# Designs tried in a protein design chat: VH-VL binders against q9umr5. Part 334

Target 1, 268 residues: q9umr5
Amino acid sequence: SYKPVIVVHGLFDSSYSFRHLLEYINETHPGTVVTVLDLFDGRESLRPLWEQVQGFREAVVPIMAKAPQGVHLICYSQGGLVCRALLSVMDDHNVDSFISLSSPQMGQYGDTDYLKWLFPTSMRSNLYRICYSPWGQEFSICNYWHDPHHDDLYLNASSFLALINGERDHPNATVWRKNFLRVGHLVLIGGPDDGVITPWQSSFFGFYDANETVLEMEEQLVYLRDSFGLKTLLARGAIVRCPMAGISHTAWHSNRTLYETCIEPWLS
Below, E stands for the ipSAE of ESMFold2; O stands for the ipSAE of OpenDDE; V2 stands for 0.75 times the mean of E and O plus 0.25 times the DockQ between their complexes.

## First folded at step 13 (VH-VL)

Design gk1 (framework fv_mavrilimumab; at its last look DockQ between E and O 0.95; V2 from the best seeds 0.85)
Fold by ESMFold2, look of step 13:
Structure gk1 (fold): chain C 268 residues (1-268), chain A 123 residues (1-123), chain B 111 residues (1-111)
Amino acid sequence: as target 1 above (268 residues)
Amino acid sequence: QVQLVQSGAEVKKPGASVKVSCKVSGYTLTELSIHWVRQAPGKGLEWMGGFDPEDGEPVYAQRFQGRVTMTEDTSTDTAYMELSSLRSEDTAVYYCATASYDWETGRYSFDYWGQGTMVTVSS
Amino acid sequence: QSVLTQPPSVSGAPGQRVTISCTGSSSNIGAGFSVSWYQQLPGTAPKLLIYGNTNRPSGVPDRFSGSKSGTSASLAITGLQAEDEADYYCQSYDTHLSAWVFGGGTKLTVL
């Protein structure tokens, strides 16, 4: 009997997009109950991330309650940030494996087709003008926009990422860290050919310094200060890093080799 | 304004093949994914296969694997379904339909349907 | 295949509310795959009535509504009219079959 699996999708996603992942799980772990959370689909995925966290929290509670032995999370792209916030705000979560599938965990700083569609006159170098405004923070993309050249604006304006990273002082930081540390494993998946997550090392808690040089997870202040528990998890042996080249952003959940290598081992 | 016009009724003997066409107008086949659904007389709808709306490759229901081939001719905007080794149980109306993604809701549906092609298999 | 279970028939008088059920499983509706509903008048092709569990295409009267709960879905018709007499099919995706699946159909009779 395998633990139930909860799947949290990304920006402009559909439950149908995860059909291959669910089929892989059925083939290798028959009898596993897998649920793709059917919330904030399509355009609703642009709603503020705290609204999404609230809605997803309400959806996972009954699933977790029916599975006292624990559950696993597979969280794709933007969904990985939703899941990390869930693990922080839920005192009573019973998540064993948190599988972060090409998620911008340290934020996003890249021009993409969907950003050009959403903000057609902006480039990454000036998108901070939109994203670090109260109006901009009403869009999910801006909730994790991380401009390495305007760190002071990021720290003051971010209503989501700076808070869940413990980069801005807030009264819940200690409780959120305690809750996050209840997870059994953190599995980080991503790769250099993703094409959307920028830098792709954000999926591994790496990110740009002011010169756009990528600093890895262990070089980040949030790791060094252990602000939400990354250093503690790594010391515990609870962090798994599983990079894979040759996979584009939309293909992470439809690649059998990726599933067998990076996901399957953690679906006890 | 999407319109799907199918080829006319066919009468076939057991063991023969049938190839049904579906002409698309108002859009091109590069923009649409065509699926095939059949309905035996007095029975319900049965999905046969189609071009996956996300992958663009043909996918067939397991029951028809090895007997069905679905193709597209983008120069004429015409989709085809060929079913071989026909049996009397294959007597049905064969529909083509578009599988469409609505980005606002994030949902798929079969939103436009052809008029249907009756295929009768008898000795 | 009829992986999704519908009642074979339902009936109602004009003005009444009727409900058509669609019962699936953990491999389809219960896995998070949405439900679509189709209306088929005699001798015609199916017509999309509801998609994405609750969404009504343009031109479909607002007396038609859809819902989903757990592994099941429901189509409700309020203010029943004679023109609503038809066959109704639900549809979803199933990961065990790797296939789109339809319900067996429900014949609605307006008394």
Scores: ipSAE 0.759, ipTM 0.891, lowest interface PAE 1.2, mean pLDDT 92
Fold by OpenDDE, look of step 13:
Structure gk1 (fold): chain C 268 residues (1-268), chain A 123 residues (1-123), chain B 111 residues (1-111)
Amino acid sequence: as target 1 above (268 residues)
Amino acid sequence: QVQLVQSGAEVKKPGASVKVSCKVSGYTLTELSIHWVRQAPGKGLEWMGGFDPEDGEPVYAQRFQGRVTMTEDTSTDTAYMELSSLRSEDTAVYYCATASYDWETGRYSFDYWGQGTMVTVSS
Amino acid sequence: QSVLTQPPSVSGAPGQRVTISCTGSSSNIGAGFSVSWYQQLPGTAPKLLIYGNTNRPSGVPDRFSGSKSGTSASLAITGLQAEDEADYYCQSYDTHLSAWVFGGGTKLTVL
C-alpha cells in the first residue's frame, strides 16, 4: 500500500485549494490516504510560524504513529517552511519524502501584490522596520522575511528562519540538524514564473547577496557550513530539484503536468 | 448583502430544454461564484455545478456532464443554467447559490441562495 | 445513496438537546475538507447554518453548534424550539467525485 500523504497549506489557503492535488493522487495512487491539515486556515495563517509548527505537530504525530512505514509531506508555499521546522524539532518523525512546493525556503524579499494588501503603505525596502520588530515577528510573513540589505537585523531579529537555518547560534542547532537529516528525500519545486516567491530561487535555497545578485544553494553559507544539513543531504543524493516554468504561484498544486513530473515520482 | 432572484416556474416536455436565470444584486456577478443545486420533491439537495470560486472555471457534476450548461452575462449580472434532454426525473426545484470564501476562517460555503425555480417535466 | 450519510429523521421535545450526525469518508470529511450545515424550513430555500465545521453566520443562534472529528461531523441543537422544525443538510467536498456533496438530509421534528 502507498504511504499516507500529509498536506500542509500556505498563506490564506483552505483545504479546498488542494482539491486537484488530492484528485491527482487518488487517480494515480488509488488507496492513498491523503490528509490536508485543516489548521491555521485563512487569517490564522498569519499566526507566528512556531505556533503553527506546534499545532501541525500535534496533528501529524497521530498520523505518523499509525503509519510505521513512513509518510510523505507535501508542503505548499509558507507551509514548506512550517514543514522544515517541523522536521527539525521532531526527533522521531518518519517522513520519507518531504516535498517543498514553491516555498520560500531561503526567505522572502519581494514587492508583490501578495504583500501589498497586507502592508499597503510598506515598500520592500522598508519592510525590515516592521518585520524585524518584536510585534512584527508575531506575523508569519515576517518570520521568513529576509532583507539582504539588513543582514544584521535579520540575524538578530528573525525568530524563525534564521533559527531553522542555523544562521544564528542556538542550543538546539545540532539536534535540529540531526532530526532534519532523518528525511529520506527533500524535493524542491519552484519556477521562474511563480510571481510571488521572490526571488523564485528561494524555493531551491537560492537567494540574494548584498547586491541583490541571486546565488545558488551551493553558494549559501547555510550550505557551506552545513548548518542544518543541506550539504549532507546533497552528498547522499537526497535532494531533488524540480524547476518548472509557466506556473504561477497559485497553480503549483493544481497543475497535472507538474504533479506527474515533480510530485508523483516521490509518492511511491 | 447579496440577493439572488431566479426566474419563474417552468413546465417542459420530456426531451426539451430549460434555461433558468439567476439575477444577482448587492454585488456584481464578477465578484461572485454562482452554483446550482436542485431538489426533487421530497428529496435532498444535489449539487449540479457552478463556477469554481478559485479559478472561475465552470465545473459540472459528472451526472450532468453533457446535459448542463452554465453561463453568465456580466452586463446584466445574471447567471444561467440550461439543462437539456429533460426527463421526468429532472422535475425539481432548482436553486442558484453563491459559493463564498471567508478569509477569516479560510472556509467555503454556499452562503446566499435564490428562492428556487420549480421545473416540472411531464408528458 | 448520498455521499454523506445522515439519519433520515430526529425528534425532540422543546428545550431538549438533539444531534444530527453526518458521516463521510477519507475522500471528503476525512481528507480535511470543511463541513457546512444548512437549515431548510418547509417551503423555503436552504439557509446557511454552520460553515467551516464550527462557525455560525450572523443571525444564527448559539443554540446551534457544529463539530468535526475524523470522517464525521455533527450538528447539535440545544434548547430545542418549535421553529427549529426543518430539514438539515450537511455539505462538503469529495475528491473522488470532484464535486460538492450534500448529505441525504435529516428531518427534525419538534414534539
Scores: ipSAE 0.873, ipTM 0.927, lowest interface PAE 0.6, mean pLDDT 95
ESMFold2 (binder alone), look of step 13: mean pLDDT 91; pTM 0.938

Design gk2 (framework fv_mavrilimumab; at its last look DockQ between E and O 0.86; V2 from the best seeds 0.80)
Fold by ESMFold2, look of step 13:
Structure gk2 (fold): chain C 268 residues (1-268), chain A 123 residues (1-123), chain B 111 residues (1-111)
Amino acid sequence: as target 1 above (268 residues)
Amino acid sequence: QVQLVQSGAEVKKPGASVKVSCKVSGYSLTELSIHWVRQAPGKGLEWMGGFDPEDGEPVYAQRFQGRVTMTEDTSTDTAYMELSSLRSEDTAVYYCATASYDWETGRYSFDYWGQGTMVTVSS
Amino acid sequence: QSVLTQPPSVSGAPGQRVTISCTGSSSNIGAGFAVSWYQQLPGTAPKLLIYGNSNRPSGVPDRFSGSKSGTSASLAITGLQAEDEADYYCQSYDTYLSGWVFGGGTKLTVL
């Protein structure tokens, strides 16, 4: 009766973190097959995002094949970028709802404890020196690091985010846009009290300009140029924005009100 | 080095309650999650409840909801499990165990166990 | 009934290889939850043997290995020793029960 749900976790994360979300789905949608993909857990989540996309693609193919009527994706934090790349590279995906849980869709420009662990002498103002090097791009965090004060370095060095955003030329841009636009709905979830995603509006395709003023999705160049299909999706009525205050980064998948308001309506 | 030492064997009548203690040494309870698992004679392991630190309060297995209370005294580093309305089928060895998180794999496991406490419920 | 199904017993001669299965469902192993394995020697408390499907804690011999596929997991023991005679339990998390679940246990006899 209900479409299968595939869950993609975030950085330094595990399937156990999603136990409450799965319990909510089982309560409201009995019989739904829900799979948290047991890949790139813990430290493995630091592997290059294209490597993760490849591994995740291999895992979803048999699930999608068994469900020709479609599947839903719930993708948390870093996992939302993995999922967006999947939707671009798979010409045969059958995803109805792509649910992005507090994902840094336009990138990250914030100090975090795991960045301090990985690069202990660095701050957000100087991380571009590491992240925009070939060595830095071997870490997933750097694949979506977006320093608004070094946009030229971002555009030249990003091996992942600048490509999936269509901010840098590549031969697959037209095909990736076509594939991404096959999604039924894009559900964007996030909020001001997240505490990790910086700016939190990145979860809604907003981001800083050079003065660290947040520009909303409709003010972004990637939207205005419709580089990967955001303008088309919005015009089609396929983008759902569901902001919620009062939720910290680790609590998005364990808040029942958030689930009932922002997730449940899209799990047909 | 974590060590869990449980209270001694108990014999109870049906309808009574039992409270088993689990003293932790080598670490503070504020750093550990404690879970309770029982094993009836000749039978397998059954999870009763415990807490993940992020939840803030114990979670109990559905079968024991309403009959079990799990508490901790951090000043003595001692965890407690109290089971009420005892029946003969509650005769079992009751274990406390620590749950720990391995950040490298992103996994949880029950890595240290107490010696067990036999609770006999009979006539 | 255990939600994770294990054979009640297995046996092998010293030096042989034995495999113990653990079959779950879409609400536990199949949902992506990891499998742990515990060894319980006669008259003792369980001891962690494998966690995270395939990770071996320090001090566990490398002849013990674990794997997971679909809704099932497997513990393999190579080079059987007399000291391996014990009960073995798999464990995972189950979302319908909202809790941790153990298999029914497998008694390993070393012939």
Scores: ipSAE 0.680, ipTM 0.861, lowest interface PAE 1.7, mean pLDDT 91
Fold by OpenDDE, look of step 13:
Structure gk2 (fold): chain C 268 residues (1-268), chain A 123 residues (1-123), chain B 111 residues (1-111)
Amino acid sequence: as target 1 above (268 residues)
Amino acid sequence: QVQLVQSGAEVKKPGASVKVSCKVSGYSLTELSIHWVRQAPGKGLEWMGGFDPEDGEPVYAQRFQGRVTMTEDTSTDTAYMELSSLRSEDTAVYYCATASYDWETGRYSFDYWGQGTMVTVSS
Amino acid sequence: QSVLTQPPSVSGAPGQRVTISCTGSSSNIGAGFAVSWYQQLPGTAPKLLIYGNSNRPSGVPDRFSGSKSGTSASLAITGLQAEDEADYYCQSYDTYLSGWVFGGGTKLTVL
């Protein structure tokens, strides 16, 4: 039998948003138990990511317990960060494939329509004033805001991304790395036509330097230092990169070709 | 507030087609996702299809595929449901409804309904 | 016959509490799709009663409540009143049918 699949949604999503994905799985892997975690939907997806991690943890624990052979995680957009954190804090998870579906794994630094309606008076260049404040960190988006021009503020004020990346020292860094390394495969999915994730390479742990030049995963300090296990995972052949063009951000979970090429191979 | 006003009762012969209209007011049709639900006399509700609230594409229930067509006229803010090859079993009250997304809860629901259109199929 | 299973009828006396169950499967409620409930008074169109498992639209009294667990949902009516006599339908999305689905409906009689 197929391993259970757990789906974690993104910002302002609903379970309905993943109907096509579930339909694809049902068609290609009949009998698979697929569960979209119906937590922190809509406006509630703006809650602090650590709060979300705790909520989702409570939901996945019983699912994992009933699946001794392991489970797969499909985590979309913001959900990909939630899942990475989840796998970092859980010392007993049994995740085989962690599929990160267009997730800003290395953070977000872009003023797309996605942000404009939330911060209509804020520009990308000034959002650090809000996001790196105590009250700003109460919003999920600010938890992974990564301003390349204010690295000091990011490192000191980011209560989520900087921690799970091991960019800021904390007492759980070693344990979190160990826990994360329990994953069988890390499948990274994203593409240049996403339009929301900025830069789109963030889905592959690429990101801007101080000059807003995009550097690849292997050039990132978190990789070079292996702060949360990326270098180790790559070395063991556990990282899969699946870039795809022509897919907008809201279509990653509803594209059949993408599913067959980047998702389905890792659900067995 | 959204209001849905449907066309009047229809009487059809088996094999004929019926086209029911649903006029929208309060909001533009372009801002709404219209769905159709029917109810046979003394029976339950049955979803027939509608426009997907996320991608705007028409989706039909498998049972009605090939026999039902749902269209929209944005110039008149009117949605249409045409059912062909009518059978006696198609005798029912047909409702149009809006499928709306609540951003606060992140859930969809059919929050507004038309008054219904009785379609009788008899020889 | 319906993808979502409801009891065909329930009854209660005024002031009592009644519950209506809606049993789904792993392809709908169990898959994480939300449940909505509709009230249909005799001779009228359905009215949204509960959405998102447990949320009440404006105008719906708090004596109506919804819950969801596992593959099932439940509608509870406290302080039953004569005007509550109606048919009640649950609704969700089903991934095998690729569409919205309703329960078979429950006729509530107020004794």
Scores: ipSAE 0.885, ipTM 0.933, lowest interface PAE 0.5, mean pLDDT 95
ESMFold2 (binder alone), look of step 13: mean pLDDT 90; pTM 0.931

Design gk3 (framework fv_mavrilimumab; at its last look DockQ between E and O 0.30; V2 from the best seeds 0.00; counts 0 for: pae E 13.3 > 2)
Fold by OpenDDE, look of step 13:
Structure gk3 (fold): chain C 268 residues (1-268), chain A 123 residues (1-123), chain B 111 residues (1-111)
Amino acid sequence: as target 1 above (268 residues)
Amino acid sequence: QVQLVQSGAEVKKPGASVKVSCKVSGYTLTELSIHWVRQAPGKGLEWMGGFDPEDGEPVYAQRFQGRVTMTEDTSTDTAYMELSSLRSEDTAVYYCATVSSDSETGRYSFDYWGQGTMVTVSS
Amino acid sequence: QSVLTQPPSVSGAPGQRVTISCTGSSSNIGAGSSVSWYQQLPGTAPKLLIYGNSNRPSGVPDRFSGSKSGTSASLAITGLQAEDEADYYCQSYDTSLSGWVFGGGTKLTVL
C-alpha cells in the first residue's frame, strides 16, 4: 500500500484548491490516504507561522502515529515553510518525502500582485519597516520576508525564517537540524514563470545578495554552514531539484505534467 | 446580496432539448460562479455541473457529459443550462446556484439559489 | 445511490436534540473537503445552513451545528422547533468524480 500523503496549503488557500492534485494522486496511486489539513485556511493563513506550525503539528501527529511505515508531505507555497519548521521541531516525525511545492524557502522579497492585495503598491523597498517590527511579525508573510538590503534587521527581527534557517543562533538549532535531517528526501519544486515567489529561486534555496544578484543554494551561508542540514542532505543524495517553466504560482498543484514529473515519483 | 431568477416551467417531449436561464443581480455574472443542481420529484439533490470558482472552467458531472451545455451571457448577466436528448428521468426541478468561498475561511459552498425551474418530460 | 449516505428520516419532539449523519469516503469527506449542509423547506429551494464543516451563515441560529470526523459529518439541531421540519442535505467535493456531491437527504419530522 502507498504511504499516506499529508498536504499543507499556502496563503489564502482552502482544501478545494488542491482538488486537482488529489485527483491526480487518486488516479495514479489508488488507495492512497490523502489528507489536506484544513487548518488556517483563507485569512487565517495570515496568522503567525509558529502558531500554524503548532496547529499543524497537532494534526499530523495522529496521522503519523497510524502510519509506522512513514508519510509523505506535500507543502505548497507558504506551507512549505510551515512544513520545514514542523520537521525541525518534531524529533519523532516519520516523513519519507518532503515535497516543497513552489515555496519561498529562502524567503520572499517581491511585490507581486498577489502581495499587493495585502499591501499598498510599491512597498517592496519599504516593507521592512513593517515586517521587522513586533507587530509585523504577527503576520505570516512577514515571518519569511527577507529584505536583502536590510540584513541586520532581518537577522534580528525575523522570528521565524531566520530561526529555522539557523541564521540567528538559538538554543534549539542543533536539535532542529537533527530533526530535519530525518527526512528521506527533500523535493524542491519551482520555476521561473511562477510570478509570485520572488526570486523564484527561493524555492530552491537561492536568494538575492545585497546587490539583488541571485545566488544558488550552494552559495548561501545556510548551506555553507550547514546550519539546518542542507549540505548534509545534498551530500547524501536526499535533495531533488525539479524546476519547471511555464507554470504560474497558482497552477503548481493543478498541472498534470508537473505532478507526473516532479511529485508522483516520490509518492511510492 | 446575490439574487438568482430562473426561467419558467418547461414541458418537453422525450428526445427534445430544454434551455433554462438564470439571471443574476446584485453582482455581475463575471463575479460569480454559477452551478446547476436538479431534484427529481420526491428525490434528492444532484449536481449537474458549473463553472469552477477558481479557474472559471466549465465542469460537468460525468453523468451529463455530452448531453449538457452550460453557457453565460455576460452582457445580460444570464447563465444558461441546456440539456439535450431529454428522457422521462430528466423530469425535475432545476436550480441554479452560486458557488463561492467564504472570505474568512476560504471554504466553498452553494450560498445562493434560484427559485428553481420545473422541467417535465413526458410523451 | 448517493455518494454521501444520510439516514432517510429522523424525528424528534420539540425541544429535543437530533443529529443527522453524513457518511462519505476518502475521496470526498475524508480527502479534506469541507462539508456543507442545506435546509430545504417544503416547496422551496435549498438554503445554506452550514459551510466549512461547522460555520453558520448569517441568520442561521446557533442551535444548528456541524462537525466532521474522518469520513463522516454530522448536523446537530438542539432545541428542536416545528419550523425545523424540512429536508436536510450534506454536500462535499469528490475527487474521484471531480465534482460536487450531495447526500441522499434526510427528512426531519418534528413530532
Scores: ipSAE 0.461, ipTM 0.789, lowest interface PAE 1.5, mean pLDDT 94
Fold by ESMFold2, look of step 13:
Structure gk3 (fold): chain C 268 residues (1-268), chain A 123 residues (1-123), chain B 111 residues (1-111)
Amino acid sequence: as target 1 above (268 residues)
Amino acid sequence: QVQLVQSGAEVKKPGASVKVSCKVSGYTLTELSIHWVRQAPGKGLEWMGGFDPEDGEPVYAQRFQGRVTMTEDTSTDTAYMELSSLRSEDTAVYYCATVSSDSETGRYSFDYWGQGTMVTVSS
Amino acid sequence: QSVLTQPPSVSGAPGQRVTISCTGSSSNIGAGSSVSWYQQLPGTAPKLLIYGNSNRPSGVPDRFSGSKSGTSASLAITGLQAEDEADYYCQSYDTSLSGWVFGGGTKLTVL
């Protein structure tokens, strides 16, 4: 009865991390087939995001083929960017709900423990020197690094985020937009107490201007130009924004109120 | 260095219960979750259950549900596993092991192990 | 019966490369669950060798490596040494059983 659910986690390495989410789905929608994809874990999660997209594509193809009525995606943190790229590159995906769970959809401009481990002398203000180089773009974190003070470097150097956002011309831009627009609903989840995604409004396609003032999705050039379909989706009533305060980055998939409010209604 | 020290070997009769302790040092039980794995003589490893790192309640493997109780005393950093209604096939070495809930690194493996506690069930 | 299938034994001469397979299903390795590997020397507790499919903890020699593909995983040991003689277990999480599962173990004999 219920469509299969595919879960893409970012830095988690096992289905055990999502056990509470799986319990909630089983309790509210019994019989739902849920598959948690656990690829590119540990240091493999630092591999270029296009490499990760290819691997996840290979994993989802047989699942989607067995469910011609459609599937749902629940994609967490870095995994939400992988999923958005999947929706763009797959000509025949059958995703109904794409649920983006605290993902840096407009990029990241904040220090994290992974950045400190990988580049210990870096700060967000100077990381552009590493990330906007060909060597830096070999790391997943740099693939979605978005320095609002070096927009020209971002637009020229980003091998991933600027492309899937349609911010840089490329031959696939039209077909990627068409593919993305086949999604039934885009469900955006995040909140001010996340503590990792910076700005947290990136989970809602908001981001900093040059003064570090957060502009909402509707104020972003990618929305105004409809470069990959956000304006079209909003006009269709296909975008759901579900912010929730009081949830830290690691707790999004283990909060029952969040599940019942923001996730469960979209798992038809 | 994390260290897990278990209680000594036990000999029990069928139908009795056994309670094995696991003392954690180097870190606290608020930082690490304890799981229990057993190994019958000449056989492989079998997960029994442990504390969920995110909600702090025990989760038991289905085949032990109703016979096993796992508790923790955070004031002494000691975990306990009690197995009741013992049978001869429960003769095994019982290990405690740590599971880290480090979601940033995605590390959900059994990092550190106790020395093991032999439990022998015989009439 | 173990949920993950391993060969019961493998053998190799010193300096040789050996590989130990771990075959799972769509509810564990095939669902994207990571694979860990453990070494158990006789009379000792298991020791973590590989976590997250391919990551090596500090102090584990670089001649141990792990990989995962589809529903299966593999542990490779190069430059085989006498002290590698042990039992080796793979481990993953199974979503259908809602629990951790281990392979049946592989006895490695160094000739």
Scores: ipSAE 0.000, ipTM 0.508, lowest interface PAE 13.3, mean pLDDT 87
ESMFold2 (binder alone), look of step 13: mean pLDDT 89; pTM 0.919

